# Miniprotein binders against q89ai5: the designs that were tried, part 6

Target 1, 221 residues: q89ai5
Amino acid sequence: MLKTILAFDTSMSVCSISLLHKNRKYNIQKECRNNHTLYLLPMIHEILKKNHVSLNEINIIATSKGPGSFSGVRIALAVAQGISLGLNLPHVISLSTILIMAEQVWNNHKISKVLAIITVNKTSVYWIQYSRNFHGLWIKKSKAIILNLSKALEKILSLKKQWALVGNGWDKFPKNILKKIFITNITFPNSKYIISLISANSIYQKKEVLHKIIPIYLNER

## First folded at step 3 (miniprotein)

Design n9
Fold by ESMFold2-Fast, scan of step 3:
Order: C-alpha cells, then sequence, then structure tokens
Structure n9 (fold): chain B 221 residues (1-221), chain A 84 residues (1-84)
C-alpha cells in the first residue's frame, strides 16, 4: 500500500508545497512574503490538479511547526488541520523548520552537522545545532537559544568541527569569521524535505492533533 | 468550473481578512474587534452552507479549505483572549 503525502511550509518568506503520489515527488514554491494565505491555497489546488491527484487520495498531511513567523507558522498548521478534518484523515504530521533545512543539507551535501542561525531582530539571532545519526535521526547538539550578535560570534569562533550553516542569520557576520563553517545558502525550508524526513526515519511519521502541537515562534508578540 | 473559481476567490478573501485582523490584534490595537470576528465567522458559515447545498464532489477541496478558515478564526479568538 503506497501512501500519498501532501506537505507544505509557510513559516518564512517562501511558500512551498510538495506531493508524494505513487512514488513520484512533485514540488512548487513561490516567494510570498506576508501573503502566505493568498498563495498557499491556490498552490494546493495547482499541485493536485496538474498531477491528476484528487484530494480524497491524500493519506497524510504534513507541515512545519516553526521556528518561523507567527502568522506563517499558524497558517500552515491551521490549513493542515482543516484539510485533515475535512478529509476525515488521522491527525497531521508537524516537523521543525530547522530539521527540514537540515535534511536538505544532508540530501544535497551529505553533511551530518548543521548549525541554524535565523535573524530575530537587528541585534539577536536564533541558534540551534543538530547532528544526523546513521539511522537518519537528527539529534540536538545545543539548546535552542536567542543570542545577541557578540555572543553568537564567540560561539562561532569556538566551533571545533565543520558545521553546515542554514538560515538567514549568516549575513550578520563577516565571511572571514565563518571560515570553519560551510555556508549552504539554505535560508528557508523547502517542503520536499518534509517528505525526505518522513522517509528517513519512522520518528518523523508521528501524527498529532493541533492543540497538542507546540508551535515554535521566532519572535515574541 | 467558473463556480469553483468564484468560491475559491471568496475563500481567499476571507483568509486575507482573517490574517489582517490577526495582525491588528497582535499589535494590541483593541479588544473591540469582536464584532469583526463575529462577522467573519458568519461569512464562513454562509460559505459552508452554500458548499453543502451544492453537494458537488469537485468542491471537496474548497470544503477542506473552509475548515482551515474555521481554525484560523479560532486561533484569532485565542489571540484576542491572551491580550485580554
Amino acid sequence: as target 1 above (221 residues)
Amino acid sequence: SDELYRLLERVLELAQKILQLTERIEKGVSPDVQDEIRQLAEEIRDLVQELERLGDPELEILAALVEALKFLIRLLQDELREQS
């Protein structure tokens, strides 16, 4: 029995949607800025129609739960839950935005150590480190924390192993400071790597109801 | 169909209004937006009833998207409560 997966992300400036159907993967993405809702719904219709897949053939709905913009994360989760309920599907899969970008690093570069730095405001960044094990599981190697730029710089300079950098926070630092870090230019998640994560390890196949999903917001209200 | 595109346009308009209202509430403008929330909820209920009357299987995607709008309204109401 083959599963059909609809996956999407709106947690940052790009809206992306992916479809796995009969072992074929489809993907579309658009720069949407703050118009996530306007783009997401038509993109869902477009990817299904162009690939001759009816909504009723979807077995799994998967989305990101952040970290990301407050509105963007909420839109993705609300749409995922709404579609799931409308289709009488079991609950949704929700995955970290960081892990989606990290899995892209693994797929494209085969690097297992990923550092995420994401801009919070003019003087602070979100920081987290992950390492991928042989079983495809990403394990936290640091606590998620908001750092001012000077402390983030100190942490970068103290890194003893080669790390791949994801997120838009890289542009807060001079390139010569980042010599020990591989700059990937991956600054937003792509939903096709949600499907990659789900395929890599069964732990990423856990489904939950919306009220039990803990969203991760990049900035406070 | 033309009907499908008309209904999709209405769903998108409602979603955009909900997002704009959510942003205003997050900025702490005023708790008096309850009337706007009520009106949006009524428009969503009207749209749901129209879709149910049509009973068209080709409209299933719009029905699912309308359910998403209902959850957006609930999240917006939760945000308003946190600011109260």
Scores: ipSAE 0.015, ipTM 0.306, lowest interface PAE 6.8, mean pLDDT 76

Design s1
Fold by ESMFold2-Fast, scan of step 3:
Structure s1 (fold): chain B 221 residues (1-221), chain A 84 residues (1-84)
Amino acid sequence: as target 1 above (221 residues)
Amino acid sequence: SDELYRLLERVLELIRKILQLTERIEKGVSPDVQDEIRQLAEEIRDLVQELERLGDPELTALALFVDALKELIRALQLELREQS
């Protein structure tokens, strides 16, 4: 049985909070856009109070570390750091937003090959590919790179196997070009799949001291 | 309680201000940020004192949360130094 886990994500337009307590999962989410600061702490308070769990019962704090917006990624890490220090929990779990979305694909569709395309700006996208093995580990199958739309289109046309697509970058391409790709409509992470990843493989249970967590931003800082 | 919600809103507002200032410093587009950093540090100290005054164990845990806000201010100062 896993310990009590508080997980949350604010890396994109949706704020999501999940709680694992006594083998029960709770989840709330809200479309927040850039207003994550208004909703994150109240939502954490709400999920704990509604389920009769005190802050002191939390054993593990887990968050996304991006890729995502600078402000969104930083708010989650700042709140994780605050709660961690307040509870004398020096280590947190931080997971890629791509892996969180990929695990949702596996849970919903049982597809093990996931391509993430996320909008960076009007002319470029973030591109990364993962494949899930039998042990629940997601293995990187391409470097994380920023591509202009022409180069991304060439790569899509060159795909030999069908991939499931996550991220909002799908809308940059004509529907007929995406025929080789299964469009999942998963465009933001949900924190409940952080808990799913932690349960799927012990590698996702690795904790780091907060100052060693390297955030992943869609744009260069 | 209304008091707890009010204090949570103040914590969130401080985090928002710190993150906005961090982004500005990292971009190198922020002149005269030292006063803003000092002002944020003062607001953090005032919040800690108010939380400690209330004496509620759950609110005291939020006061410890302020140590993380102090670390964020330290990170801001390091970013500013690296840009200099």
Scores: ipSAE 0.014, ipTM 0.294, lowest interface PAE 7.5, mean pLDDT 75

Design s2
Fold by ESMFold2-Fast, scan of step 3:
Structure s2 (fold): chain B 221 residues (1-221), chain A 84 residues (1-84)
Amino acid sequence: as target 1 above (221 residues)
Amino acid sequence: SDELYRLLERVLELIRKILQLTERIEKGVSPDVQDEIRQLAEEIRDLVQELERLGDPELTALAFLVDALKELIRALQLELREQS
């Protein structure tokens, strides 16, 4: 039996909140663009009120830490840390945006090999590969790297095994080039898969102290 | 250290007040809530200024909170402007 978990994500254009309470899962999402803060707190209030759960009943706060937009990642972390402090929960669970999308691929398609391609600018993408083992752990199969489209194309053409693609970078490449890739159309994380990750392997239950949480931005140097 | 923790506790209190105010706005905006929105925006501005002046070496947590509070100020000011 899991404790009561409040999970949310604002790292991309969609704001999503999920609640696990008494073994029941609830989820709401909204396209928020650059106004994540305007929507995040009202949506947290909505999901708690609609399900008759008070803020004080929350045992675990979980959020994404990116990769994502600068403001979106920071807003979610700030709110998570603020709520955690007030509830005297000294630690927050923070998970990669990529892993949240990868777990959605596993839940929906049972595919264990995920490639994330996320747009950085007109000519560059963020690239990372993960593989899920039998124990539900996602193992990094490539370094996270920012690639120009020509180098990304070379890497796609060299792929020997089938990969499921997440992220919005898929539209940078012609469909005929993506023969070895299953295009999932998963282009943003959904916070309900934060809860799925926490349930899948204890490593995702690792909590960080306030000042040690380091966000991941799309423009990593 | 003690000052930092007091400021962080104040941030949480402001988050709680904003959630309560959001509930009242959902029930219908009255003239009475505009003064509360203004007061909260001023309290957030003052707190942001204090946090920025502190310049703590453990600034990662403070930077996240400052960014969130600036966005909350903006959202509250938009609410004040849209009421009439």
Scores: ipSAE 0.014, ipTM 0.258, lowest interface PAE 7.3, mean pLDDT 74

Design s3
Fold by ESMFold2-Fast, scan of step 3:
Structure s3 (fold): chain B 221 residues (1-221), chain A 84 residues (1-84)
Amino acid sequence: as target 1 above (221 residues)
Amino acid sequence: SDELYRLLERVLELIRKILQLTERIEKGVSPDVQDEIRQLAEEIRDLVQELERLGDPELTSLALFVDGLKELIRDLQLELREQS
């Protein structure tokens, strides 16, 4: 009853692809910038070919749904849905990029409280906090919100050191302010932690059709 | 499988073209973008028809997504008219 999972993310500047096959995990990633369309399908082909896995052996397709760039999020969802439909698989698993980064924090550091700060523009950041329970479920501890830098600074000053920070927003604040927070250097999601989430809790195994997936964009146009 | 892969490549290339055109229009109107907008709209229609031709109810979600790209083209046409 071994499941073969193909997972990928294009929501930010890095394209990452992961394959779970016969309890072996493979991963490739590349800085793609605005060229996600040029690299995604060749990279999927590469990981399958290198590991002697046929496309028709895939049981589950999983991807991120953002937060991320408009084009990056939509490209991943379209490819995931198309491949799943072509293989007669039940729909697609789609997970938050924040949860993918948070699960990396748990895997690497065993820290259960994660703060995500992601740059939106010159003066604003995306802010969300999660806490992981012993069942592997990440529970939202703050509403997802876009904050100006002064409000974000006030919130940072009220936090204790037990919060681990993910996202590229760390560079918007003075180093002495961030000394109170564990900076993880995790600034983009890695698709191998999509597989980790799926394995951690059945709630992350929910599959949906493309039009029922609500993408999360950092900038809506 | 090979046919599905080619269809997905066409969807991705279409998305790339639309995004590049959107960026160009946002940074300033080119006098020659009207033909590109027409070609993209035609490519969207052709791709939707090919997906619908397959008669697979499960391809409706992909067809709906591709058809939704027509709204991006309409938005670009409206933006272009406002700039001219």
Scores: ipSAE 0.013, ipTM 0.364, lowest interface PAE 6.9, mean pLDDT 78

Design s4
Fold by ESMFold2-Fast, scan of step 3:
Structure s4 (fold): chain B 221 residues (1-221), chain A 84 residues (1-84)
Amino acid sequence: as target 1 above (221 residues)
Amino acid sequence: SDELYRLFERVLELIRKILQLTERIEKGVSPDVQDEIRQLAEEIRDLVQELERLGDPELTALALIVDALKELIRALQLELREQS
């Protein structure tokens, strides 16, 4: 793909921006202490300026849609909307935070079974499982659910096959209990893997108008 | 230019205020957040009008980003209604 892609994610505690331009990939990350929106626009400006790319040269905007914090997910979508409107781009690409982390597992470890556990609050975690097929498509192997820690522990102990664990929820459980799970240390998405997903399978190249994008929040319901 | 820097700084400060407000709402609403939301919406509207009046395409892109933040304020107002 020779198109210029601007990708970013602010759904967790890290803000990341990636740029694909003329087959060269650039990436910057910054840990944000409740200041995701403060860093996002300056980082977009920085990555474009440093690489001599004008905003007008962007062909595709891609972002995450969560799961993540309400403020983080909404601001990334709002910025994507503003840039898209300003550039007369018809649609944006939005991808799950989980799939972004899962694709990093595949790129780094070639493991196709990924379990995501993300902290919701002191007593609850978000749980979802995906498996990658040989066409690069990630298929849901469980419904996304919010579990208390006791029920999550029971599910971990009942797992039949080895899974790679992503998300910051890993530290809620004793490490010895996680022996049959591959702990990846991937706890936040990197926008670099949004570009990797787009390259891996055409299904991830689907664009939507922003009002049809359903954000995913970490809420206990 | 100094003017562009000041406008960019105002956009960033509005985004910062919105982020702080959303995080307070996520942790449990503080009393009278409705007034803060209204004030932020007014600041956003005023900034959009100033940016559009300047007639610069680069500044129009900033105005569209700021206008998109107005949608975030509406989402926050809806969230508060659901919590009450």
Scores: ipSAE 0.014, ipTM 0.300, lowest interface PAE 6.8, mean pLDDT 76

Design s5
Fold by ESMFold2-Fast, scan of step 3:
Structure s5 (fold): chain B 221 residues (1-221), chain A 84 residues (1-84)
Amino acid sequence: as target 1 above (221 residues)
Amino acid sequence: SDELYRLVERVMELLRKILQLTERIEKGVSPDVQDEIRQLAEEIRDLVQELERLGDPELTALALWVDALKELIRALQLELREQS
């Protein structure tokens, strides 16, 4: 099928937009260090215009739902719903920021065990582990939890098998302690892997209205 | 509904104006830009008040869309301040 997919992410420090149209993939990204919302709508306009695709040719809209900053996660979801509503499309696809990074690990390295560590503040990190099965489904192998650095260190030292590490939290630990972990240097999601997830397993094609989507915030208690 | 379609059109028009203004700011700051940002912020506030008046849960997605526009205006104001 030649469906046109618009995917984007603003949950971390980089804003990324991807377009799948007639089996061609396009991708743009901008570093939005201190203001994640400024360029989202202009970037969507840019990728569509540059590739001669009208907004009304879009069949599917997909975005991340976090974990990420409150404003970054919220604006991506709001923009996705607004565009979807304006185009009279079915509801939007929303995917975990962690799974987007995990799928990048799989695409680039063929590693099926991914640990995400993301900085929450100076003394705490967000921690979650996933394993990918041969059907392309990512299965949660630990509860998502916010850990202080001491407890995170204990968990790292207790790991029995090699994991690939995503997220910016790796720099809070001495490298000698990370010897059992493959450091990927993947510290933010790239929207092109939203398209990869959608292609990998039908479970990632589930669509919802915004009020039924539970966003994940890094600073949520 | 008829009202919903009018509101969607207003959101899309505000989006178009914000996109054009963002492109102009990227090319360089002009004296008129600050006034245009204030006018857009006022139009967004008017839209928010109209959505609140209607009180329709069905409009939640549109209200969140309007929140996105408010975030973009705030971002433009910050960008303008830094370039000045």
Scores: ipSAE 0.014, ipTM 0.269, lowest interface PAE 7.3, mean pLDDT 76

Design s6
Fold by ESMFold2-Fast, scan of step 3:
Structure s6 (fold): chain B 221 residues (1-221), chain A 84 residues (1-84)
Amino acid sequence: as target 1 above (221 residues)
Amino acid sequence: SDELYRLLERVLELIRKILQLTERIEKGVSPDVQDEIRQLAEEIRDLVQELERLGDPELTALAYFVDALKELIRELQEELREQS
């Protein structure tokens, strides 16, 4: 790529930062739990310094917009806005955390059908399905919905095709039921796959002004 | 360095406080909110003064974040004005 991309995600328990510079990709991730604010900026500084890249060389800022925790999603968007304003880059790339995890499935396993199940609370999960076409575009195959565990179980049992599961919701179901799906162990997004998505299809290169980005939260405020 | 890490933490903590304050303003305006905006503006000014005192070229990048924080505070003040 001709452009230098800084990508990051804080939507879940892991903080990840990635840098594309002169066709080379760099990645740092850390389990941050509730301390995303303490780690994000130091990690951005670290990845830039270790790779001899100045903040002023960044051409594109990319981040996730959820689904994720309220604070985690907003921290990433706030940092993206801060850097954007400081560098006079009014537009950023924002991608679904589901698509970031789905692209990791494609890169690692070449499976094009991805089911995301993410824990909302003790009795409910977030459910969405995507399928990747030949052109690298992920097409929504179900509406995003919050399901109680019994309804989610019914839907799992009705699956007719091979699906790869992402998200931390896998542990809510009996192991015998999960034999029908491929458990990827991908339970959080890695910003490295934001760069992979951007490289896979020009649709993921679309930049938005920050006030037009609608964050997706797992729970209501 | 430890100094740079401490300054980066302060910038990120200010962003966090601004986000929390924005949410509170969206849910309603109160006298306490204006006091918190004043306090945040003071913290930003203190941080700017400390960065200028250090005179470290490596800290130039942090100046961009500080300018962005000032702009976010300005936007919050405008939103507060419109709600009034």
Scores: ipSAE 0.014, ipTM 0.254, lowest interface PAE 7.8, mean pLDDT 76

Design t10
Fold by ESMFold2-Fast, scan of step 3:
Structure t10 (fold): chain B 221 residues (1-221), chain A 84 residues (1-84)
Amino acid sequence: as target 1 above (221 residues)
Amino acid sequence: SDELLRLAERVFELALKILQLSERIEKGVSPDVQDEIRQLAEEIRDLVQELERLGDPELTLLAEAVDLLKWAIRYLQDLLREQS
């Protein structure tokens, strides 16, 4: 299967674009912050041009749907929608920001248990746990919930096995409390792991019609 | 459609020009960037008129991308003011 995949993410502070073409992966990243709109479209154009791939050769468009900032998640989805419409591609792949970071943990460390803690505000964090099976499927091991720091601390102390931590919420807790946790320093998703997920299991190849994509926001507009 | 693909390609080209101009402004290269910003704003306005002429409800998704280009022009104008 010689499918050309264009993948991108702007859900956090970094804008990342990845291209799979003829079984080769290309990736570019920029710190975008509040300038997501300025960087995303030029970076897509650059990655295609530098690798001699035309828009017409794209078979699949994949992006993140959050959790992330309202503006960041919206820009990625809007661009994915615009390109898919222009290319007469009926559907796009949209994946959780958490799963993209979790797949990076698996690729880099071969750790199958991932805990995501992401800062929501001064006293609250977003919490979710996943475990990867041998078929490459990430299975939810907790509900996605917003916890105050004291409840999050209780849950950390109750962990029975080593977990790899992703997200920026780790800095809310003393290092002695994180004793059972492997701190990965992965605090933003990289779009190349969207391609890794798609390659790992057919469940991540599911395409969604535009109006059925439900974005996940950490910040309100 | 071929029409939609051409519009998408134009959006990418305009975004690239805006990014290149942003980098030039930050480096202090070229004192006449105001005229280039005006020209880019005119091209974006023309693109908006083309989308309105087509009247296709599905083109509302391309309209979101065009709104992003309008925001990028505003960003260039703000950046130039800070450099002045």
Scores: ipSAE 0.013, ipTM 0.355, lowest interface PAE 6.8, mean pLDDT 77

Design t11
Fold by ESMFold2-Fast, scan of step 3:
Structure t11 (fold): chain B 221 residues (1-221), chain A 84 residues (1-84)
Amino acid sequence: as target 1 above (221 residues)
Amino acid sequence: SDELMRLAERVWELALKIAQLSERIEKGVSPDVQDEIRQLAEEIRDLVQELERLGDPELTLLAEAVDYLKEMIRYLQDLLREQS
C-alpha cells in the first residue's frame, strides 16, 4: 500500500507495532503481559522516530478488536482513539485477532485452513475455524464458541482434515492428541499481518468510527 | 473548537483510565477497585452533564463515545462480580 499505516495490537501477552511508509514495513514487538499501558505509547514513539516518520504523516490507523483480554483490547482501542483525535482521523480499521494470526499462517506456510484455540481460563478455550479463499478472504467454517476442555478434545479428535493451529490453547491437550493438527507455534498476533490483511483483500480496508467497533472479549458473559 | 478538543481529550483520558483499571483487576482482585470504578462513573456522569449543557449537535459523536465509556464501566462491574 502507498498510504502510511500505523498498526498495533495489545489483545494478548505481546505488544506489537507496525508501520508501513512508502512501501517499507517496520515492526517492533515486546512481551508485555498485563503491562500494555506502560509500553504501547513509547513503542509507537520509537517506531516513528527510528524511521523518521512524523505522527502527522499517518493516513490510516489499524488495530485488533480481539478476541483478547478486556484490558488488552480496550488499551489498543483507547490509544487508537487518542491518536485519531490528535490527527483528525475519526475512522480506523479494526480486525479480528484470529484473522491476524491466520494471515501469518498463510504468509509463512501457505495453509488455508486455520483453527484457533485460545485459553479463556483453566477449564475452557475459545474455538473458531477459518478457511481462506483464492481472493484472500477468510470465511468462518465454525461458529465462535467457548468450550470446556472435554468438549474441545472431542472436537479435535473428530477433525477429518489437517488444520493449522494458532493460539495458546494447544498446550491444554496432550501432544499425541494433536497429531492431525499442524501446530504453528503462533500464539499471539503480530501487527505486521494487519498490514498483510489490508493488502490481501479490500474487505479488510473497511474503516469504522471507534465507538461503533464491536470488540471481542475472551471472558465476556 | 478548543472546548471540543478539551472534551475529546477528557473522553480519551477516561477510556485510558478505565483500560488501566481493567488491567489491574485482571492481575488480581483489589479491595479498593470498587471505589475507583465509582469515581470513574461519577466523572463520566459529569462529562455527560457538561455535554448536555453545551447542547451542540456537533457533539453527537462525542456523546456516543461517552456512551461507549459507560459500557466499559458496566463490563468492569460485571468482571468484579465474576471474580467475587
Scores: ipSAE 0.074, ipTM 0.494, lowest interface PAE 4.4, mean pLDDT 79

Design t12
Fold by ESMFold2-Fast, scan of step 3:
Structure t12 (fold): chain B 221 residues (1-221), chain A 84 residues (1-84)
Amino acid sequence: as target 1 above (221 residues)
Amino acid sequence: SDELLRLAERVFELALKILQLSERIEKGVSPDVQDEIRQLAEEIRDLVQELERLGDPELTLLAEAVDFLKELIRDLQDFLREQS
């Protein structure tokens, strides 16, 4: 018997919630901007009610841990804490926002090399590269770093093979420079790819106590 | 049972209030946010004192949730200082 998974993400401008129950996947998403606290709980209630699943049938809670906005990352963790407390489920799966977007690239395009560029401020972007191996594991190919636009441009120009670009940082660069990169239009994570990651490799099934999860923020200083 | 449920609901409500305040601060700082932060910190302190009075081992998850609230309010205060 497969376990029932409730997955959600609030790390960026979109709230998304996914439910895996009896081998069926359900998903809802909403552009929430900075109103995630207003929408997340009603959306969780909606997905459960519409699919005739009670809260106490949930076996696994999975969330993103960023990189993302200060409040957005914490909202998902706080809701996971509340549900965990109510259901006595002390362990949660937490996955990188980047890996969630990267797995969407793999599912949609079968591209194994993903570059994430996410806007931090007017002059800086968050940069990280991953490559997916045959076993479904995403391996870090660069350290996570915040770069000014000039340094990011130099790195783009030095790329030697096709990379798929995720994140909203695509609009910071001239289109002719981006010809070396496959622009995916994936600019926010969707929680259904949390479930995809969990299904792809057992390493993504590792659970942690909530207070040991180290969130990743886009905030500098 | 009834008391544990009441405390769990209060912890969850405090978490939501702190996060709603965090979202408002990210949109722009208002003059009353410091008063709201002080009140939330006081509510957390009251909750800590209530948990200590009960001394019940079943409150371990609630104590961990309260520590999470303390981290949220501290991080919010740090963020607000950076804005000044």
Scores: ipSAE 0.105, ipTM 0.528, lowest interface PAE 3.9, mean pLDDT 79

Design t2
Fold by ESMFold2-Fast, scan of step 3:
Structure t2 (fold): chain B 221 residues (1-221), chain A 84 residues (1-84)
Amino acid sequence: as target 1 above (221 residues)
Amino acid sequence: SDELLRLAERVFELALKILQLSERIEKGVSPDVQDEIRQLAEEIRDLVQELERLGDPELTLLAEAVDWLKEMIRYLQDLLREQS
């Protein structure tokens, strides 16, 4: 019997849950805005019940650790660790929101160079670049930094080759710079790509206890 | 442990009941809504007491999940108040 994986994300406006059981993947998602607390646990119960999987059949718990909202990132990590402790599992897998979106780009477009721009506030964006190697590992090609819009624009204009853009920050810039980047319209992660990452490279199977997981919050300086 | 697994299962059951009740309130208040909210609040309080009895630091995050359930109950109470 293959491993049963429960994966979920609440780091942005969408709550998504995915289940891998006996080589079959299931996925549900809901636009939740400020209701992640209300919907996450019921949606987990729904996906398990609908697919006839009991809680104690889960072998691996995986979630995102941000970048995202304070509340959204916290509830996902708290629920993941709580279920892990309740089931006596060897900790949880936590993956970057950016990597989850980047893997979606690879799966859908076969593009290996991904730029993430996520809105922090009216004048600032979160910026990070990744490149995927032939082993399925995403390698940082820039530091993760918060940039004001003028510095971000300068960096976009200096890009040497086309990058695929993920995140909601694209709408902060003049339309003419879109010619230098491929706009993917991927603005939030989907938990099914957590399962894709875990399958792509063993490095994404690393499990940690909550106190060693460093969450990334968009609204903290 | 078996007790931890039972507590985690109860958290899921309560969350499902809360979602179902919130959908009913949004579509229209039923005569038994007040009693159901009271019962859910009591079950959450029982979970808090059981977690405190265990006194296990490893249960800190399960305690946080239960705190989230308490916030969901407050949300249901607010929804009901606004619809009446």
Scores: ipSAE 0.012, ipTM 0.342, lowest interface PAE 8.1, mean pLDDT 78

Design t3
Fold by ESMFold2-Fast, scan of step 3:
Structure t3 (fold): chain B 221 residues (1-221), chain A 84 residues (1-84)
Amino acid sequence: as target 1 above (221 residues)
Amino acid sequence: SDELLRLAERVLELALKILQLSERIEKGVSPDVQDEIRQLAEEIRDLVQELERLGDPELTLLAEAVDWLKELIRYLQDLLREQS
């Protein structure tokens, strides 16, 4: 009765793959940096082989759509497309890397207010805030925006202590200022929380045709 | 169909090769990259012609995938131009 889900993420420096099969979750991850194309397919093969699951048993493919590097985001989408075409699974689930990290905060700490700050360049960060409701849905509490460090600092100073910080952008700010927020040390998404999101609320089970997925990149446009 | 699966495999292979070149270029320009990009562009053109010959109504997803491959090649060309 339960669907078999293959989930993976390559949007940042870590490549992660997760498998939900017969109510059991499996996860592997590797620090890949700019070698995601070298590692992703072997790791998918590894997780399936070790758990005695054939590719043909997969019912749902889920991946991240960014924010992340252009290459990283597109590698996961390319593999999702190839597998979907090969298995005749034309629709995939695509989720924000921010939501994947936010759900990790909820699973580990039961904190419902998450701020993501991700480094774009030396002087700019990607900023977005989410709050999780009783039904497991993450609701935007700010627009996704690229901010210079000065403006980001002003926004941090106005925050209340209930916010948990994800992303690598914390390193851009004085530690004294960051005492006002909970630093999680979650700086990259882990695909096992894609499965957690799918389990938490039906809205994360929405599938899209791959050409309709709008990837999110960390470059300023 | 057997032919459709073969085309899907070629699309994935091409996408991964293009993205591997993207990762290499982001690390620094390789002397072999321009030749590899030309070869990949030719393989995409061959794939487009093969899709057009088949005329299969189930080719919509593959046609979208091929358009995406063309977008990736343009990205690589733009990336190289910006580094020049």
Scores: ipSAE 0.032, ipTM 0.492, lowest interface PAE 5.1, mean pLDDT 78

